# Designs tried in a protein design chat: VHH binders against Stonin-2 (STON2). Part 29

Target 1, 311 residues: Stonin-2 (STON2), of Homo sapiens (Human) (q8wxe9r568to878)
Amino acid sequence: EEEITVDVRDEFSGIVSKGDNQILQHHVLTRIHILSFLSGLAECRLGLNDILVKGNEIVLRQDIMPTTTTKWIKLHECRFHGCVDEDVFHNSRVILFNPLDACRFELMRFRTVFAEKTLPFTLRTATSVNGAEVEVQSWLRMSTGFSANRDPLTQVPCENVMIRYPVPSEWVKNFRRESVLGEKSLKAKVNRGASFGSTSVSGSEPVMRVTLGTAKYEHAFNSIVWRINRLPDKNSASGHPHCFFCHLELGSDREVPSRFANHVNVEFSMPTTSASKASVRSISVEDKTDVRKWVNYSAHYSYQVALGSIW
Below, E stands for the ipSAE of ESMFold2; O stands for the ipSAE of OpenDDE; V2 stands for 0.75 times the mean of E and O plus 0.25 times the DockQ between their complexes.

## First folded at step 23 (VHH; framework vhh_enristomig)

Design u1 (from t5 with V102P; at its last fold request DockQ between E and O 0.63; V2 from the best seeds 0.67)
Fold by OpenDDE, fold request of step 28:
Structure u1 (fold): chain B 311 residues (1-311), chain A 120 residues (1-120)
Amino acid sequence: as target 1 above (311 residues)
Amino acid sequence: EVQLLESGGGEVQPGGSLRLSCAASGFTFSDHYISWYRQAPGKQREWVSIISEGGDTNYAESVKGRFTISRDNAKNTLYLQMSSLRAEDTAVYYCARDSDYPEWDYFDSWGQGTLVTVKP
């Protein structure tokens, strides 16, 4: 059986404000990948929800792909694989191409704007320094304004959520412990019922706590990394905040750097959805009537959340 | 400040031709999609044509084959060549810039418009 799979992959990058997590700057890169198993020379036509195509679509019923979005988007800075007829694209905005056989390749990419007003969740982070004591706290809440969060039945999760707190090199030693097997990173204690606030932490050892997921120093990122497999949490009420807490007692206030990280890094993926709302409206394969057609959507988010002055 | 200034409107006979211009300033013209809109008396504003940053175009069905949108990025100017004009084309014509995030699905900047009157 012959088939063609179209993967629409969005990459969101940006900077978000500390308070309301407003998007200050962002970039969305949409990449379209093709995997086809077609016999012979197969000329394919891909139709997107391009505003320049609106009202001019000439597509057979069999070539129409189901779409969830009614939006029409503006494509910016389109780049194509060599197998695409760019002249046809500029004349009709149809993506005409002869796919590579039995290999996944990037057909095209373009820039667009983020289709939402807010990100899937908000992250509030507070950092305090008192003498030689450093505390970092974060509160994570699902955003009600994000479309994928509106209906629990159609909820699209955030997967492999990674929140990275950059750690000064001088502090790294405090998050490592010697073990028989080598150096191990201190792991956060998990307490699902904990409300982090003014917790009196006594002792010289660093304390990390999370209400969800795991947290530890990761050398690869030179950061304490808070990892959550999936959001929203299935075991928590909608709107329930998830918390990260870190307390560090340094040997001296002199060990407190003059400059601390001015941002937290956030990264996660969302399946079945797009950041751009780019959609495949049609797939045509010339001279072939029995072709299975698939479209997959995914989005990867990577952005920085600005931190206020800790001093 | 973003500014769009339409010009070139006037009276023309049916079947005639007219060329509208839109002078843009206050933003990077070449980075934006730009559209023409029109509003006839007593009617809602309607989309006429759009041109991408690269010069690719789309048209409302009512003007296809008769109107041509173009742009000169070096001059920061948008054009609308109108041919085979009809009485129904009588309207105030507006130039519009595509919106920034988060209102990217709209056009957020218009000029004062230029009046096109098609009458015998």
Scores: ipSAE 0.813, ipTM 0.924, lowest interface PAE 0.5, mean pLDDT 91
Fold by ESMFold2, fold request of step 28:
Structure u1 (fold): chain B 311 residues (1-311), chain A 120 residues (1-120)
Amino acid sequence: as target 1 above (311 residues)
Amino acid sequence: EVQLLESGGGEVQPGGSLRLSCAASGFTFSDHYISWYRQAPGKQREWVSIISEGGDTNYAESVKGRFTISRDNAKNTLYLQMSSLRAEDTAVYYCARDSDYPEWDYFDSWGQGTLVTVKP
């Protein structure tokens, strides 16, 4: 009945280039949380794939955890909960602690390097301004090179994908009625060279279309938000893009801003994956041999895709 | 531009001692893990030791207890104190800065190295 759960959560942030989404800047913050149900004083040891402990691990066979990688990583800027003996860590790289009972808490956090060569998908965005009309188009493609860069396994899905297009403050009133409807259509055409002035001159309301998911203006983000529940989707396997389209006609009372956006925000989660390849190699609970031990991994991504600055 | 300049090599008798230095420039030295590597004639380059930003260290098994890595962040200098030298330690020694590449053993910047020769 006694158990300990170690949750390893990677938080990727960064900036990627327009078009090919080359990583221009990145930061991975890894947080480790503990939830334990242990009787008495229960001194615990956590073993990570820390390069500074490689070759120096002293771990009983019963404490060895299944590994997710053969790689060793560098830990930067480690910070610890007060229950961790930091002197032991710096002298021997052993994470020695006495967990809070029945209370989930953050044991430690550290920075790492993004361990993959590419992100799971790319987002290309094109914008067009013609007089008082603004058109935005995005193409999302699953990356062909997505992998953990260890033995290849099936690709893990991206969940709750959110792509946010910041809306200039001058345009917010065009969306305040919540009457702007995002539209899903497999038959919708998104024309790269389409003219803003054709049939759309009969209306001035924003038109949004997507080939997957939904799109609407969300006041909480001051953005048009394209939401996709899961990638890849059944239609993603061919490498053909998933598309977003928006046409906005500004009123006669407004001047078009000369500059209003330089990025699109992308956010999603990947369950059972690691952005850093941080891995729990061992969990020891002193004087106990029948403790159930669980390790969970997850990654959350939040980054900016650079644009030409006319959105 | 990143530069790493090794010095302090030479000939030494078995059992002797030698201190290597690596002068670093062109980057913020205190923000990086730094390593020593060596390459014996006709052999592949091998890792010797690593030190974190904060001074925590690790060593290859073949040099544990005999070599000590250290750093002086105020002088942007990495050191390797070598003791109890053996013929097998004969090699060109290189210092290497960590990279933004995830492989911890990746050498992304090096100089020409400094030769250590332990007489038979």
Scores: ipSAE 0.554, ipTM 0.832, lowest interface PAE 1.6, mean pLDDT 80
ESMFold2, look of step 23: ipSAE 0.503; ipTM 0.789
ESMFold2 (binder alone), look of step 23: mean pLDDT 81; pTM 0.812
OpenDDE, look of step 23: ipSAE 0.366; ipTM 0.729
ESMFold2, look of step 24: ipSAE 0.490; ipTM 0.788
ESMFold2 (binder alone), look of step 24: mean pLDDT 80; pTM 0.811
OpenDDE, look of step 24: ipSAE 0.619; ipTM 0.859
ESMFold2, fold request of step 28: ipSAE 0.482, 0.439; ipTM 0.792, 0.773
ESMFold2 (binder alone), fold request of step 28: mean pLDDT 79, 79, 79; pTM 0.800, 0.797, 0.797
OpenDDE, fold request of step 28: ipSAE 0.761, 0.609; ipTM 0.895, 0.841

Design u2 (from t5 with S99T; at its last look DockQ between E and O 0.54; V2 from the best seeds 0.00; counts 0 for: pae E 2.8 > 2)
Fold by ESMFold2, look of step 23:
Structure u2 (fold): chain B 311 residues (1-311), chain A 120 residues (1-120)
Amino acid sequence: as target 1 above (311 residues)
Amino acid sequence: EVQLLESGGGEVQPGGSLRLSCAASGFTFSDHYISWYRQAPGKQREWVSIISEGGDTNYAESVKGRFTISRDNAKNTLYLQMSSLRAEDTAVYYCARDTDYVEWDYFDSWGQGTLVTVKP
């Protein structure tokens, strides 16, 4: 069977403000990949929701793809695979190409701005230092105003959510401690990635609790990592906060570093959605009528949440 | 300190022509899409035309074939050549450095605009 698959993948990066998570800086890079199994002459045209072709599209009804958005976008810094006729693009904004057969490749990439006013959730973090005692608390709330270029009646999930809290090197020992007191030491050690029910509240060993997911120190990131498989969960839809708590008692207040990173890193993926609102409006394959056509959308988010001067 | 300063408006008879200019400062003009908008009395502001950093253009259906957008990146200046003017083209014309979308409800800044009046 002959077929062509178009994968549209958005990569969001940025910085958001403390508290209300206003977007202070953002960049969206969109990559479009093609995988095709076409025989013979395989001249193809890809139609995007490019504002410079709005009202000028000439496309056969059979080549029209389902509409995912009503918005039109501005493409910046377009880069193309060698199989694309760039002269045609620059003269007419038509993406004309002959795909590599049976080989997934990047057809093009471009930049745009983030198409929404808010991110899918907000993260508020409060820190407290009292002598040698350090507390960190975070509240995660789903945003009600987030839209996707799919069905607006269904919230698109965030998957594999990672929230990373950088840890000063001086504190790493507190996450590896084992006690000769046996049962209490094992509970304190397993509570590094704790859920509800942590019993360790004393000494220099951290007590971590989450209301959703898991939290533990991960050497690969030099951070406490709060992991959530999927948002929203069953308790998220009405703005219910999901929480992270950490209490650390240091051996002395001299273990508080003079410099510390003042941000939290957030990373997650959203299948079936677009950060750019880039949309495939048409796929044409010259002289063929029986080609199966597929379009997939996905977005990956990686950004920093500011904490201010106290952490 | 982004500034966009429109000029070239005036009164004209139906079928006449005008050339509008927009002087830009406070940003790297050559790196941006730039648009013309217009607002008639009692109407919402509407998009007229857009030009990319590379010179590609598009137009609203109501002005297509009558208006020509152009840019001179060396002079940081945007132009709108208007011909075959109609009474319906009477409006204050604005240039704008838009966000990623052609949406009326969010823009960097607006100048005072330049008034085009086409007499009935």
Scores: ipSAE 0.366, ipTM 0.741, lowest interface PAE 2.8, mean pLDDT 79
Fold by OpenDDE, look of step 23:
Structure u2 (fold): chain B 311 residues (1-311), chain A 120 residues (1-120)
Amino acid sequence: as target 1 above (311 residues)
Amino acid sequence: EVQLLESGGGEVQPGGSLRLSCAASGFTFSDHYISWYRQAPGKQREWVSIISEGGDTNYAESVKGRFTISRDNAKNTLYLQMSSLRAEDTAVYYCARDTDYVEWDYFDSWGQGTLVTVKP
């Protein structure tokens, strides 16, 4: 059986403001990969939701790919694999190519503007220092301004959410001691009912609590890492905030760094091209019938949330 | 501040030609898609044409074959060459800059427009 698989992947990077997480700077890179198993020389045509193609599409019914988006996008800084006829692209905006056989390769990449005003969720973080005590709290809320969050029936989840709080080098010792006394990674006890703020916990060991997911120090990132498998949480109301709490008691106030991290790192994936809204509208394979056509969509987000001068 | 200034409008007879210009300032012109829109009296604003950074173009069906959009990045100027003008082309013509956010038909900057009147 002849087959062609198109993978469309967004890569979002950026910086967002403290509090409301307004996007201050961002980049969206969309990459299209092809894997095809086609006999002979196969000429393929890929149709995207390119605004410059709108109204000019001539596609056979059999070549139309199902799409959920009705949006049209602007492609910026298009780069192509050598197997693409770039002249055809510039003249007609058709992506014509002869795929490499049985090899996954990047066909093209382009930049787009972010298709949303807001990110899927907001993260508010507060840090307090009292003598040798340091507390970090975060509140995570799903954004109502993000289109995928508006309808629960069509909601697109954030997957493998990772929130990283950079740890000062001076504090690393405090997290390592816990590892020596027993592999029991201070897994934040998920206490769904814990009111964040009553930290009567007098102890030298860092205390971490989360309402969802897990939190632990991870040496690989030199950060406390809050991990959430999926957002929104199925068991929580869409507007319900999720919280992270960390309390650290240092040996002395001298151990409090003069400079704290000025940002939190956020990373997650989505199973759609939610950043670009790029979609494959058609796939044509010349002189071939009965080609199986597949399209996969994904987005990866990686951005920094500004915290200001105090971690 | 982003500024767009349309010019070149006027009165023309059916079948005539007119060239519109849009002078852009306050942003990197060469990095943006730019579009022409028009609004006839009592009608909604409609998209006319768009040009990419690299000069690739698209047109509304109503103007295909008659209008030509072009740009001069060195001069930060957008053009619309109109030919075979019809009464239905009578409108205020606007140039619009592409936004950094949101959907295809969203623009954050508009000029004041230039009036094109096609009448016998």
Scores: ipSAE 0.673, ipTM 0.861, lowest interface PAE 0.7, mean pLDDT 89
ESMFold2 (binder alone), look of step 23: mean pLDDT 79; pTM 0.795

Design u3 (from t5 with D100E; at its last look DockQ between E and O 0.55; V2 from the best seeds 0.00; counts 0 for: pae E 2.3 > 2)
Fold by ESMFold2, look of step 23:
Structure u3 (fold): chain B 311 residues (1-311), chain A 120 residues (1-120)
Amino acid sequence: as target 1 above (311 residues)
Amino acid sequence: EVQLLESGGGEVQPGGSLRLSCAASGFTFSDHYISWYRQAPGKQREWVSIISEGGDTNYAESVKGRFTISRDNAKNTLYLQMSSLRAEDTAVYYCARDSEYVEWDYFDSWGQGTLVTVKP
């Protein structure tokens, strides 16, 4: 059957101040991929919410795609696959192309700025170092009003959230246990009722605790990774923070580095959203009317949150 | 420091022509979308035209076919060629640099403007 799929993938990167008060640096790269199964030579046209085409769109009703945003965007540093007629783009801002046969390929890429003042959630991290005692705490709070399409009509989940805390390699043995769920199940997880004079003592208290997800050391990142499958959590009150806590007692204060990590890495995906607010407004396939047309949006976020060292 | 300096305004009879210029300094001109805006006496500032870093353009409906925006990146200069001028075109004209993504009529830097008067 004849069909064309347009995938719009945004990649946000940036730096956020401690306490997530400000986005200090940001950059969004958008890649558009095409996968098509079309008979014969099938000239295609793609229309984006490009500010330079606003008021000048001429498309058949059958080619109009569902609206995902009312915003118009400025495209920067556009780069195109060789199958795109760049003269047509510069004359009309229509992406005219002949797709590769049954082969997923990158049609174009461009850059935008992040259109929002806030991210889907904030992360505050505090560290405390006193002698050989090290404590790290993080508070994650959902931001209100973040829309799936940058309009405030729906909440789209953040998926596969990873928060990475860099750790010196010498400390890895301290993280052999993964985190313990803390807030309501703390007492259920501590050892009780051990008889006086038992031949073994229960292990020391857990080093790490979370209220959502799990945290463990991951060699691939040389970091403690706090993983949360999905935010917002359906079982948590609106606005309630999610926490990570870590407490270490080292052998001596010489094991505490003089320079602690000054940032935390945050990474997550948001399916069915756009960080750039790029939107496919139209798809036409020559004179064909019997072509299935699909548009998929996704965004991936990868950024640093700055933090201060107490030392 | 970002600076935009408009020139080329003046008085003209209906049907006449003028060419406005905007000299830009303090930023990499070739990396930015640049726009013309105008403000008639007692009215709100309105968008006239926009040009991308690569030279692609768009125009307000009221000026299509009569005005032409252009840029010379080597001279850091934006132009507006105005033809078939009408009394309704009387306004102070401003050039403006777009900054971050925002709604159509936002800009982060603009000049002092140049007055265009089309005599009745």
Scores: ipSAE 0.441, ipTM 0.773, lowest interface PAE 2.3, mean pLDDT 80
Fold by OpenDDE, look of step 23:
Structure u3 (fold): chain B 311 residues (1-311), chain A 120 residues (1-120)
Amino acid sequence: as target 1 above (311 residues)
Amino acid sequence: EVQLLESGGGEVQPGGSLRLSCAASGFTFSDHYISWYRQAPGKQREWVSIISEGGDTNYAESVKGRFTISRDNAKNTLYLQMSSLRAEDTAVYYCARDSEYVEWDYFDSWGQGTLVTVKP
């Protein structure tokens, strides 16, 4: 059985503002990988939703790939694997290539503009310092401005959400408990009904609470890491905020750093090319019938949320 | 401030030719897709042609073979060479810059336009 698999992956990076998380700066890189099992010399043609192809598509019915997007995109700074005929691309915007056999390789990459006005969710973070007490709170809300969030039936989730709060090196000791069995990180208790902000908790041990997911200090990131498996939460209303709370009592006010992290790191994935809206419109394999054609879409987001001068 | 200034419009007879120019300033011209649009009286604005930063082009079906879009990045200027002009080509022609923030098919900056009138 002959087969060709096309993987389209967005990589989003950027900086977003405090509060509303407006995109201040961003980069979107889309990478297309090919894995094919084709006998003999196979010439393949890949069709994307390239705006320069719009209205000029000549594709056989059998080569049309199902797509959910009706958008056309602008490709920037296209780079190609050596197996691609770049001259053909520039003349016709058809991606013509002879794939490597039985080897996953990057066929091409291009830069894009973020296809949305907003990110899938917003993260508001507040930090308060009172003497030797430090409190960090975050509110996460799904963005209504993100197209995938508008219809619950067609909603595309954020997966493996990771929110990282950088921890000053001086505080690391407070997040580790030395047990007879080794160092254990403090874990947040999930309390969906907890009101955030009323900390009657007296003690030297950090207290972490989340309404969704888990939170703990992770040494690998030197951060408190809030992890959420999936957003939006199936058990919550779309507009319901999710909260993170951390309370730390330091030994003295002298232990409060003069400089705090000025950002929170956010990372997650989506099972579509939600950043670029890049789509494979067609796959043609010359002189071959009955080729199985597969397309996989994904996006990975990694960006910083500005906090200002106070962590 | 982003500025686009169209010029070169005028009156021409059917079958004639005209060359439009769009002078761009206030941004890195060479990094953007640029398009021509036109709007006839009483009609909606319609897309005419687009050119990538690398010079690759696309055209509306109505102008294919007759119009040629080009750019000079050194001069920050977009051109539209129009030939075999028809009465239906009568419109105000606009140049537009693609947006770096919104949807892919969105253009965020427009000029004031230049009028092209094709009449006997």
Scores: ipSAE 0.740, ipTM 0.887, lowest interface PAE 0.7, mean pLDDT 89
ESMFold2 (binder alone), look of step 23: mean pLDDT 80; pTM 0.814

Design u4 (from t5 with Y101W V102T; at its last look DockQ between E and O 0.78; V2 from the best seeds 0.00; counts 0 for: pae E 3.7 > 2, unsure alone 62.8 < 65)
Fold by OpenDDE, look of step 23:
Structure u4 (fold): chain B 311 residues (1-311), chain A 120 residues (1-120)
Amino acid sequence: as target 1 above (311 residues)
Amino acid sequence: EVQLLESGGGEVQPGGSLRLSCAASGFTFSDHYISWYRQAPGKQREWVSIISEGGDTNYAESVKGRFTISRDNAKNTLYLQMSSLRAEDTAVYYCARDSDWTEWDYFDSWGQGTLVTVKP
């Protein structure tokens, strides 16, 4: 049984503004990996939704791959594995290659601009310092400006969402508790119905609350990490905000750092090339008719949300 | 400010040739895809040709074999060499830059255009 698998993966990185999370700067890298099990010397042709191919596609029916996007993209700074005929690419924009056998390898990569105006969700974070008291609140909302969020039937989720709030080293001790099993991080209480705008907390113990997911200090990141398995939440309206709340009372005003983190880190994945909109339109294997063809799409987002001068 | 200025339009007889130019300023020209569009009277604007930053090209079917898009990054200038011109090629021709925050097939920063008239 002969098979070829194409993995298309977006990598988004960037910086977004406080509040509306406007993208200030970003990079999108799309990487295509190939894994093939083909007998003999196989010549393969990969067709992307490259704007320079539009209107010039000559593909057999059997080589057409199903795609959900009708968009055409502009490839920038294309780089290829040595098994690709780059001359053919520049002359015809066909990606012609002889794959490595039974080895997953990166066939090519290219840069793109972000295909959307907004990220899948917005994160607003407010911080307040009153003497020795520090409060951090965040509101997460799905963005209506993101195309995948417009139709619930075609909704593409954000998976494994991680929001990291950098914690000053001086505060780390406040988020750790000793238990019978050893030192553990303080965990946020989950309350789906909680409103955080008017919450007054008294006492010396740090308090963390979330309306969705989990939150705890994670040493690996030196951060409080808010984790959400999937967005949007199936049990919430699309416009319903999700909240993170953290209250910390320090021993004295002197323990308040002079400098706070000026950003929050956000990371998540999507099961589509949502950043580039890159799609495989065709896969051809020369002299072979019974080849199983697979395409996998994914995107990974990693960006910073600006907070200003206060954590 | 992003600026695109088309020039080189005029009247030409059928079968004739004309070369259009588009002078770009206000952005890094060499980093962008650039396209030619045209709009005939009473018709919708239509895509004519596109060129990548690296010089790879594509053309509308109606102009394939007759038009040639090229660029000079050192001069920040886009060109359209038109040959075997037809009456149907009569239009205002525009150059456009690829946009950053829209769909991939979207272009922005349109110039004022240059009129090409093909008539006997």
Scores: ipSAE 0.739, ipTM 0.887, lowest interface PAE 0.7, mean pLDDT 90
Fold by ESMFold2, look of step 23:
Structure u4 (fold): chain B 311 residues (1-311), chain A 120 residues (1-120)
Amino acid sequence: as target 1 above (311 residues)
Amino acid sequence: EVQLLESGGGEVQPGGSLRLSCAASGFTFSDHYISWYRQAPGKQREWVSIISEGGDTNYAESVKGRFTISRDNAKNTLYLQMSSLRAEDTAVYYCARDSDWTEWDYFDSWGQGTLVTVKP
């Protein structure tokens, strides 16, 4: 079977504000990859929802691809694989190329403005130091203003959510002191049914609790990592916040850190182009009518949530 | 503060030509798509043309082949060369900059406009 697959991947990075997670800084990079199994030297055309082509598309009905987006986007800083005719693109915004056979390759990349006003969820984090007691608490809430969250019938999940809390070097001993080798993996216990006013503090032992997912210290990131497989959670009421709690008792024999992390790192994926709203409107393969055509979308988000502290 | 200042409007005979300019300040002009719009008296504002930061262009059907949009990033200036003018081209012409945080079918910064009148 002759076949062409177009993979559209958004990569969001940025910085959001404390509390309300207003976007302070953002960068969106979209990469398009092609994998094709075509006979001969097949000349292909890719049609995107490029505002510079709006109203000027000339495509066969058979080449039109389904799309749920009526929006047109602005492509910035386009860069192309050598198989793309860049003069044609400059003159007509047509992406004309001869793909590498049976070899997945990056056809093009471009930047966009972030297409949403909010991120899929907000993360509010509070930290405190009171003597030798350190507390970190986060509240995660799905954003009702994000397009994928507005209609539960068309909901698109955030997958493999990772929230990283950088740990000052001074605290690392407190996470590992119970090991014979001085190292011990920290794991959070899920407090099903427990209220957040109930803490299980035992001497100098750190306590971590989550209402969803897991949390543990991960040496690879030098951070406490809160992991959630999927948001929104299928078993939770809409709008209910998901929580992380950490309480440390730094002993009298330990130096108390003077600084906390100044940010929390958030990372997740979505099966969508939610960051750019890039959409493949057409795929043409020369004069062929028997080619199977596929389009896949994904987005990866990686950003920092500010805490407002110096550290 | 973002500022856009149109100039070059005036009265012209049918079939004539005019060149409009838009001086931009208060932003990095070279990083933005920018457009011309027009509004005839009593009518809704109408898109005319758009140009990317790299100089790629698109036009409304009503002006295609007669109008040419261009930009000079070194001078932070947008141009519209209008030829073969018709009575229906009579309007106030505006330049507009895209929004950093607006969905991409909306422009958030507009000039004050320059009047083009094509005599009957």
Scores: ipSAE 0.308, ipTM 0.709, lowest interface PAE 3.7, mean pLDDT 80
ESMFold2 (binder alone), look of step 23: mean pLDDT 78; pTM 0.786

